# Ledger of designs, part 21: VH-VL binders against Putative glutamine--fructose-6-phosphate aminotransferase [isomerizing]

Target 1, 262 residues: Putative glutamine--fructose-6-phosphate aminotransferase [isomerizing], of Saccharomyces cerevisiae (a2p2r3)
Amino acid sequence: MCGIFGYCNFLIEKTRGEIIDTLIEGLQALEYKEYDSSGISIQGDELESLNIYKQTGKISSLKEEIDLYNLNKNLPFISHCGIAHTRRATHGGLRRANCHPHNSDPSNEFVVVHNGVITNFANLKALLMAKGYVFKSDTDTECIPKLYKHIYDTSIELGYNLDFHVLTNLVLKELEGSYGLLCTSSHFPDEVVAARKGSPLVIGVKGKTDMDVNFVEVEYLDQEEDYLKLNTQTKSSGNVLAAAPVKYNTCLRKSPPFVHNT
Key: E = the ipSAE of ESMFold2; O = the ipSAE of OpenDDE; V2 = 0.75 times the mean of E and O plus 0.25 times the DockQ between their complexes.

## First folded at step 5 (VH-VL; framework fv_becotatug)

Design E2 (from C50 with heavy chain S105K T107E I109T; at its last look DockQ between E and O 0.01; V2 from the best seeds 0.00; counts 0 for: pae E 20.4 > 2, placed apart)
Fold by ESMFold2, look of step 5:
Structure E2 (fold): chain C 262 residues (1-262), chain A 124 residues (1-124), chain B 107 residues (1-107)
Amino acid sequence: as target 1 above (262 residues)
Amino acid sequence: QVQLQESGPGLVKPSETLSLTCTVSGGSISSYYVHWVRQAPGKGLEWLGVIYWSGSTDYNTPFTSRLTISVDTSKNQFSLKLSSVTAADTAVYYCAREYWVATGKGEYTYFDYWGQGTLVTVSS
Amino acid sequence: EIVLTQSPDFQSVTPKEKVTITCRASQSIGSSIHWYQQKPDQSPKLLIKYASQSFSGIPSRFSGSGSGTDFTLTINSLEAEDAATYYCHQSSSLPLTFGQGTKLEIK
């Protein structure tokens, strides 16, 4: 019903313009009929900052919206994780506030794109509103990034420093229904997590011919915990791509084997 | 929990080779980068070098001819050898772990775990 | 090589005061600066990572700011236990370098 797409360049330089073009091209490859909204999230000018660009209408309207910001498209990133979303025109309930990506807070500490239905969103929304979170949309998706931030902040208050994949698993345990999601965070700047329940996910990894592959973790909620493990021996450059037919629907990132400060 | 501990002789004679070992417990060496940093008495911190999983190294410029960093994966140990030492090499030597997270600008990261440090005195 | 210059080298302060330590890089390093506290006869302890992110378990009175070449560590309400030497550390490029240190003493 909705299309989600992620693109990561890992230790290989890409400009902001190239990253934006790749994300938009990925969304266009998913198009079967007219779309009624689209959006992307990319890093801002500061390291560890995230920006969201989203608009109703066709993907061309998103490109025009991005152009209005007059971004430095030549800004280089040696590593970057971006996410993107598009929604089919037959999907109901359209206004800009309901477009993806959705954020946790005004600082975009967690940013999510999602496909599916969160059947317990009313309960999650009530819980999060009681904790002071402000909801701006009618969508079930908005609860996901806010839940990420709630669990993250709680873990820090209790003296933990969870890895992104551990944090993600805790969030997923609270979700009921179906989903395919990608999440990025200013707290985990070169990482994106991908998770699915009831949707296929394919991971592609490409590096130069003499590069060892990176260690990768991907969460599959309704299956045994099956990680695509890529042994890595050195730091080196590479691109991370998803295979057709759903291009760029995954992300890979090297993770350490232990929990920081626990 | 990952822990780093330096060990080696506390006294080394001039012109000889200083040899230290950093033992890593609570994790595998092959997943992280260990750096060596030293601090002369009453002075600041000085980065010496790093060894990568491939066995390749990067050394701070003044030490490129005298410094050898190595790893023994069977013992979970990193080693530092500094040849032709003088009194100027008297310092507390630390091993420190870099959490390796690929960043958007090819940057290195912070040191989250440090050993307790070991004082090495170069004297006759 | 990127030189980090801290200011001041030394400061004597009273409890409850706000303390500001600066670190200036010889070239732009974005936000790739980290701050460590070192008490006598102890290993350095990470306080702030990436210019402004507090490390786990660090008291909220410690904060960091800045980008590019000019960075600041702030202790909003100094406590007696904060007497230590503070170092900034750049992780933008090799060789990795530290500032010369700032020693804080309690009056």
Scores: ipSAE 0.000, ipTM 0.374, lowest interface PAE 20.4, mean pLDDT 75
Fold by OpenDDE, look of step 5:
Structure E2 (fold): chain C 262 residues (1-262), chain A 124 residues (1-124), chain B 107 residues (1-107)
Amino acid sequence: as target 1 above (262 residues)
Amino acid sequence: QVQLQESGPGLVKPSETLSLTCTVSGGSISSYYVHWVRQAPGKGLEWLGVIYWSGSTDYNTPFTSRLTISVDTSKNQFSLKLSSVTAADTAVYYCAREYWVATGKGEYTYFDYWGQGTLVTVSS
Amino acid sequence: EIVLTQSPDFQSVTPKEKVTITCRASQSIGSSIHWYQQKPDQSPKLLIKYASQSFSGIPSRFSGSGSGTDFTLTINSLEAEDAATYYCHQSSSLPLTFGQGTKLEIK
């Protein structure tokens, strides 16, 4: 079984090194079987940038891999979200490309770690490839961050600026199968979304001091028709337009089947 | 400065196994991913495969059954074995280092250092 | 696999001229295209990484542009030493692939 681990600090300063150690330790804690690959995603040196480090082998191999890049481990982050994954190969061969996290594009706009199986992966892949996306792995997970990007870009083109959770809901509506999922994005700094269907997910919250709120809001995916309330921020005027129900036309489920002319 | 140097027999008989070594200097072998690329005489570049520092490998599809790439960390050497060679395998063989980092600025994967190449001729 | 098609296959040019070589990818690859120069009896040398970033030590007359599927290598004011075969290379997905090459001869 694969393991996913996320770590977020919010308004508590942590160094890059501490964050990396926490993620690695988290993965180690999940290790009850022999894993064959692991990886992490952390914030880059620039704002709204995400780095990915992944490697085949033991978790120790990942640590060694990270050390090769001579990262500034003393770089402080007041807020940060990192995600991590370790796997035993069930889908896709033992190769670095098949390691999690998976990205949407070379700029890592969306980064995903996933436990589970996307059963409609073949169809999603075909559709995304038709849209110009290039797949690098043999995993079913790779379609997820690409789907994020596709829906995000489309929403932007349509003049909508979706919240990360709304965007996630749109993505999840297109996914079939089972999943435990973590997603980070350069478009949503210091945010992480967690989603589950059939796979278990545990969330822990710790405050430095007494917190007014010590819980995480959970949203259930509404199976009702594809109308989402979109918060539209117009680029120019800063006016938050009232949430209007918008039919999202990029729903892959409602689109005519794409006949991939092989 | 990182340096790569290919070595091996310049002549191999058909059906035999082509064996090459890439010696890396100027850094630890564990710090690099190494690719093998070949170039037939007067032709373009063809990617054969890659070995990661962990020992994991990826091969180009046409070579999956014949190609083995390995690493000897004690010698700072990478090895290529291509079995059942034919005249079509006559080429200059290169090893190349990969620089790879996935960042917010991009996924950096390119060959920054190449060996000089070694010609292997398959002939009876 | 991603197929890279270069144009032209061959070009003969006069020194000081501007040279443009194009590379088209069969699929969108963002900016994951790299340009290599190969002189006779030499190994390829990296010129441009990720479509437009010059590699260290490369003369300023070399530049790259493009995104998605269409990419261009430009040599501004060609010098005699630029006689070589140029290859585009994609690192977007495995298997890694190269263009067929563009041979540049200097008149």
Scores: ipSAE 0.014, ipTM 0.482, lowest interface PAE 8.0, mean pLDDT 84
ESMFold2 (binder alone), look of step 5: mean pLDDT 89; pTM 0.922

Design E3 (from C50 with heavy chain S31D V101I T103Q T107E I109T; at its last look DockQ between E and O 0.01; V2 from the best seeds 0.00; counts 0 for: pae E 14.9 > 2, placed apart)
Fold by OpenDDE, look of step 5:
Structure E3 (fold): chain C 262 residues (1-262), chain A 124 residues (1-124), chain B 107 residues (1-107)
Amino acid sequence: as target 1 above (262 residues)
Amino acid sequence: QVQLQESGPGLVKPSETLSLTCTVSGGSISDYYVHWVRQAPGKGLEWLGVIYWSGSTDYNTPFTSRLTISVDTSKNQFSLKLSSVTAADTAVYYCAREYWIAQGSGEYTYFDYWGQGTLVTVSS
Amino acid sequence: EIVLTQSPDFQSVTPKEKVTITCRASQSIGSSIHWYQQKPDQSPKLLIKYASQSFSGIPSRFSGSGSGTDFTLTINSLEAEDAATYYCHQSSSLPLTFGQGTKLEIK
């Protein structure tokens, strides 16, 4: 089965190598017969940097790809979020560019892995292209990280500094279709957002000690919330992205300071 | 444009093996997942199985012991063999191409191209 | 397996009328539902993919909606040529399954 996999360590030291291995193992665990591409995103060497590694072929090809970069695999992270994806192609789409993860821009400000279908991809793509975004793939997924960036930049321009989950809610409001997705961002170190609509998503949490709760808090977009309307209207394209409301009353989730030992 | 065409004997005796061929044109055979679907007279569509680009296969549970799907890349042909046929296997048999263009969900997509189908009657 | 149940099994309608066909999945399948049209002695033809996306060359009078378990195919302003059996199909998981079909006759 094609799938997405995320791994986060929080206040538990893991080396880059361990993280990569875990992500790859996760993908292998998802493997059901015919994968033709895979990819991962992990923290870069610099603070607030994300790297993407992806390749067509078997998981072994991805490993080879990663090895080409001669990464310091012994670099420890006290907290880290990585995401991974594998897919099965049926025809014509076996291009590295079509592999997940997808990014918002060459700086990888937002990185996304996705299972599902964005049904309004064409409209979103048209809008984002009109705003100067360059699409490199034929995937519907590619619009998601770009949409993240667009909304993020717009919010900043308007003087808002949104947390990752609020930003995500704004993005999700614009997406139509079905999805399981994971998103990481250089703007939000040590955070990962998981969202689903229709597509299944499983979250596992393991603590060093017994957890006080046995559930993960889930936010639903259909809840009555106070939203700030972001004016994302570009003068030229009649397609008004309905101003996605920004939720004001969300608990500010601040990530702990990113600490890694160089 | 991709084209699929089923061919084979229109009549098979009970207990024998039904053999069909699907010839694909308009693309590399290795690029496609090809499914077999059948339709009994006056009935709905029944998925039989799929062959992947690697040559691996998945079969619907009722047919796991009787169905073999294979590919001949040199001929751009897919084959279906259904053994120990009975009257219940009388149907129009279709081969269909699975369409996928690197969407978020890359598994088990829709059928964009179908063959015309070939009627196979199981009769003594 | 995922069972798809269509409603109705049969419908007789007058040209220019609006037709609605429903498909219910036994479990949530997101948007992994597709609609096919099959005319007599023809192979199925793809109409709608992923619940709401029109396939190339399909008239605008055909539309799809729904998510999760409940899906709808709508034909606005029915034409005589639309007489056919319509099938929903799920591609969420193996085994792939189809609805039982809805036969549409034009009066």
Scores: ipSAE 0.026, ipTM 0.523, lowest interface PAE 4.4, mean pLDDT 85
Fold by ESMFold2, look of step 5:
Structure E3 (fold): chain C 262 residues (1-262), chain A 124 residues (1-124), chain B 107 residues (1-107)
Amino acid sequence: as target 1 above (262 residues)
Amino acid sequence: QVQLQESGPGLVKPSETLSLTCTVSGGSISDYYVHWVRQAPGKGLEWLGVIYWSGSTDYNTPFTSRLTISVDTSKNQFSLKLSSVTAADTAVYYCAREYWIAQGSGEYTYFDYWGQGTLVTVSS
Amino acid sequence: EIVLTQSPDFQSVTPKEKVTITCRASQSIGSSIHWYQQKPDQSPKLLIKYASQSFSGIPSRFSGSGSGTDFTLTINSLEAEDAATYYCHQSSSLPLTFGQGTKLEIK
């Protein structure tokens, strides 16, 4: 299978280079010898901008891809949320356009990494294309960020101001199949949302000695409803997983200084 | 593996419309942007314009009133139309692939693949 | 518009000698400069990206340097097959522009 990884630093300074290294190390810990693409999304130089770097091949190819942009790796971030993905080698047809992350639009308003199969992909793609969205990949995943943007834009036009987790729940209700996903957005710059159906999701928390770092917590948006349905279906399995968005803590962030020369 | 190939009429009459097609093979057109560049005989390279995934375009200033760049994604084809041509539009026309842009950075990148070029002569 | 000025316009060179070609931008473009080789009746071919990074498969005798406004392409040991016209190209802002070209010929 594929691997997804997210990294958030909150009110503790990390450089862009450290953030990139952490995301790549997270992917390397997940990488099986049969993975053949990788990508990350991190903040750009401009306020609330998101950049995507992705490449076919081993994770070393991703490092080379990132180096093409001559980023200022010393740029500090007091708070940052980044996402990353590796994809299991498929039978054939490896293309950069099919690598994660995927975006909603050229401005990267919503960026997603995903594992699983969206079984109603063809229907969602047809609907989104009829609404003017342009698909650049063959993946089912590309529907997710575009659906985020469609629902977000529609909600704004109708006078709603949805929280990221509420928006995510609306998106998930339109998806059929299995998924593990992370989403970031320029509209919610200090947040990452995680959701899962059919696979485990692990969240690590690190802080001072006064914080517990030995357990995993997951927030279920529809916990009571999902619990009852899954418990009935599994006949008291106890380890049944339900799809739910998980909101990582909001981070305080100031815009980095303008980076001109590297 | 990726190949770009320009095609179209080699001779166009003055005041008519020059029409060219760039066909992409051995790859997907969704990874990057296609630009058009031309070169008059014995002269340097001149950037004409670019088309984005959305179908939006940017054109070099002298051409904004005469140039149309379009894409047909079902055929992996890009098209260029230049109206009201004169002898000054005689050139070899290239399509070129820009390596993928990370959105939000604001920069453009380099052209890693070029078509073979097609000469268009404007004369009566 | 960012103007790129190359020097020299033309140079006749002896095989195995060192050749330098300069490109000057009318305003700072950081390292967003790329170098292409064009042989007669052929398409341009990328040599150097981002001022100093060799493109895949390019012989090590080609190197680039510079930042800001002044850039140099160097061919350390010229070979006969290097007879061509060389262009610099800026990718910092639209409109994208090229230098006027530098033609190298073998004596």
Scores: ipSAE 0.000, ipTM 0.388, lowest interface PAE 14.9, mean pLDDT 76
ESMFold2 (binder alone), look of step 5: mean pLDDT 89; pTM 0.924

## First folded at step 7 (VH-VL; framework fv_becotatug)

Design F1 (from D10 with heavy chain A102S, light chain I33L Q53R; at its last look DockQ between E and O 0.02; V2 from the best seeds 0.00; counts 0 for: pae E 8.9 > 2, placed apart)
Fold by OpenDDE, look of step 7:
Structure F1 (fold): chain C 262 residues (1-262), chain A 124 residues (1-124), chain B 107 residues (1-107)
Amino acid sequence: as target 1 above (262 residues)
Amino acid sequence: QVQLQESGPGLVKPSETLSLTCTVSGGSISSYYVHWVRQAPGKGLEWLGYIYYEGSTDYNTPFTSRLTISVDTSKNQFSLKLSSVTAADTAVYYCAREYWISTGSGDYIYFDYWGQGTLVTVSS
Amino acid sequence: EIVLTQSPDFQSVTPKEKVTITCRASQSIGSSLHWYQQKPDQSPKLLIKYASRSFSGIPSRFSGSGSGTDFTLTINSLEAEDAATYYCHQSSSWPLTFGQGTKLEIK
C-alpha cells in the first residue's frame, strides 16, 4: 500500500519550511511499518520551477536528505502546491529512481505521485521510448508525467493551449488500470490535479473563517467531451495518441488545501 | 564559457570518506544537471550519479549506500562524498555538465563540459 | 544496464590513414550514442552526439554513424593530435554507461 498526500495554500502565506513540514507530517500520518521510500515535490526558487526530493528508507531519511541542500526554508509563498508520496515497493526495485515523485523531464515540467497500477505501462513506455523519451525508473508511474509532457508539447505544436484539466483528461484517457494521482506542473503554477479511478481520494478544505458551505466543489465528467483529436491531426508525425471523450470521477485544479489517497 | 573544476584531497585512508567539490565558473549552475564520473588508473569511465541544481539526485546502484551528492547554489559548487572507501575507489574523479533538451519528440542528453579531474588515491 | 562493447581495444595507425572504431550496445538504444575523445592526462571531450551529429568545434575528419545496436566512429585522414582513447557513451537508459575505450596510437 502506498500513500499520496497533497498540500496547497492559496492566498495564505506559508514559508517553504512550513510547506515541507506539512507534507512530511502528512506522510507520517499515512505511514505504515512497511514503507520503503518517500518523496516530495515543492516549488523551487525560480518562478514556475518544481523541485523533487526523494529517498529510500524511512520518512526521517527524507528529512535528512532535504536538510543537506541548504534550502531557504524562510522563503514565503502566498500560493503553493506540493505533493508527497510514500511507497511500498510493488512495482520496481528499491532504487531512488523508483521513488515518487516522478518527473516528465529534467526540468520537472510535470511531476506526479501515484497509487495504483497502470496496466498498459509496457505499451506506453515502449511508445514513449520510441519517441525518444528516456526513462529513469522501473515503475509504471513514470509513463504518466512523460505522457503529460508529450501531449502538452504536441498540443502546443498544433497551436492548442490546453488548460491543466483538459490536458489531464487527455492523459487519463490513455491510462489503463487503477490509480490515485496527484500532478503538479511548472506550466500551471498554483494548481494541482487530483484524479482517481478505483482508488479512494480524500479532500480537505480549511479556511481562515468559517466556510459558508459544507461541501467542496469537485468536477465530475458526466458527459463525453471531445477536447483534442491528436490522432487525426498528427497521423503524419506518428503521434497516435487519441483524445476521445472520457469520464472521470474527480478532478481538482485550483486551491485544494490537501488531498490524500490511502 | 562554463568551466568545472574538481578539488579535494588527493589521498584518503581506507574506510574514510572521500570528499570532493566541483566548482562551476563562467556561468550559473541553475537549470543544469551535474554528474560525477570516475576513472580508475588505466581503466574506463564509470558513472557515479548526478545532481540537479535544486538538489535532486540519483546514484548508480553500486554506490547507493555510500554516495552522497549535494549542491551549494550560493557558492556555485557541487559536492561528492563517498564513504567507506577502499583501494578500488582509487580513481580520477570528474564532474561533468549535462546538456539536456526536452522536446516533444524526446530527450537529448550528453556531457558537453568536463572538469579536469582530480586524482584520489586510497592508501593507508 | 546497457553494455557497450568497443572494437578494437587498441589500434596503431599511420598519419593520413582512415580509422574506424565500432561500438555495440547490448540492446537497442536508437541514436542515443555519443563519442568522446580523451587524450592522455586530459578529461574526455565530446566529439559526436547522437550517433552522427558533430559537436561544435570538432574537425570535419570526425564522423559518426549507426543506429540501434551498432555504431561507428570514423576518423578520416588521421592526424598526430588524434592520438587518444575514444569512448562511446549511451544515454538511452539509466544507469549511464560507457564503452571500455579504444586507444589509438599514431606511428
Scores: ipSAE 0.112, ipTM 0.666, lowest interface PAE 2.2, mean pLDDT 85
Fold by ESMFold2, look of step 7:
Structure F1 (fold): chain C 262 residues (1-262), chain A 124 residues (1-124), chain B 107 residues (1-107)
Amino acid sequence: as target 1 above (262 residues)
Amino acid sequence: QVQLQESGPGLVKPSETLSLTCTVSGGSISSYYVHWVRQAPGKGLEWLGYIYYEGSTDYNTPFTSRLTISVDTSKNQFSLKLSSVTAADTAVYYCAREYWISTGSGDYIYFDYWGQGTLVTVSS
Amino acid sequence: EIVLTQSPDFQSVTPKEKVTITCRASQSIGSSLHWYQQKPDQSPKLLIKYASRSFSGIPSRFSGSGSGTDFTLTINSLEAEDAATYYCHQSSSWPLTFGQGTKLEIK
């Protein structure tokens, strides 16, 4: 099985090392069994830049890959959105290029982790290749960030300035099959989009006990039974941490809460 | 359309080496995994191993000491050698092309093209 | 090694009737189960991939279902040409393995 995991801190300082540790711990919690591959995406040193770290094999191989870059793990982030993916161990020609996350381009303008099967990926790949996109992997997931970039670039050429959730809806209309996905983008810093079709998605929210506020604005494609959370206030407590069902396409615009895929 | 065809001797003596080729026509072998599968008379299918067109292999455990799978890219051919054969190695031998898809949910492997099969009899 | 056990081993069937063939895996394989048809003196032919998805050109009377450990191949209206041996095949774990086969004959 595969797992996707997202972690966001909003107006609560975390170091890069703490963010990496949280993402890795989240991956370890998703899969009890041996891993086939794992990967994360986090912000780089430059504002609005995204870096991808991924490797086949055990989580220790991912940690070793990250260590090769000698990152400044003490670099602080007041707000940050990171995404992560893990896949169950298999045999045969698994390649690092097939590991998640997947990107749209060498600059990582759009980065995606995904569970599920995009049943029309062959058609999407052919379309994107005809438009000049170069595919590095055999996975259906690679079509998603490339489709994001294609639609985004087209919208800019036509003079539009799309919100991330509007862009996401346009992308989702072209996907067939089942999926759970998280997307981040250098064009929409501090935002992550979560979308699902047929898979449960759980969102947890944690607030500071010293501040009884909800700092996160959450935007959904409104459905009849689309819920994110149950709000309850008690003395000396922040937001209630609860699992909430997400039944339809959900786009989280600002800095969304902690997200699990189960 | 890609087609596979097995060829080789139909009769092999015990203790000798069984040698077969799988010729691919109607396309390139680039990016292909080719598997060998055999079927003893009146029995089911048994996976032997695979090769990637650049040469990497993996073999089913009972065959690791006797089996060699190789590729000649200049001839679009994959080869199987099974040493020290016995009557138990009498079977129809198939080569099959792997269809491999890597999805967000995992990898799936099935065989979309099979050769016609060639019977190899191990007998004195 | 994952063992696939098919049932029945053999069945004599009347044309136009519904036939079901089962495949049970010794451990969970999700949807990584595929079905093949092998007619006498022919190589296997892929029928169903991913437990439930028909391969291109397969007649609609063939369908598959199941996940985890229990899988079923169904022939909703048997035709004479369906006399063959049917195999399930798992691709969840190495080595790749096949069920022992189910032979269908026409009465």
Scores: ipSAE 0.012, ipTM 0.482, lowest interface PAE 8.9, mean pLDDT 78
ESMFold2 (binder alone), look of step 7: mean pLDDT 89; pTM 0.909

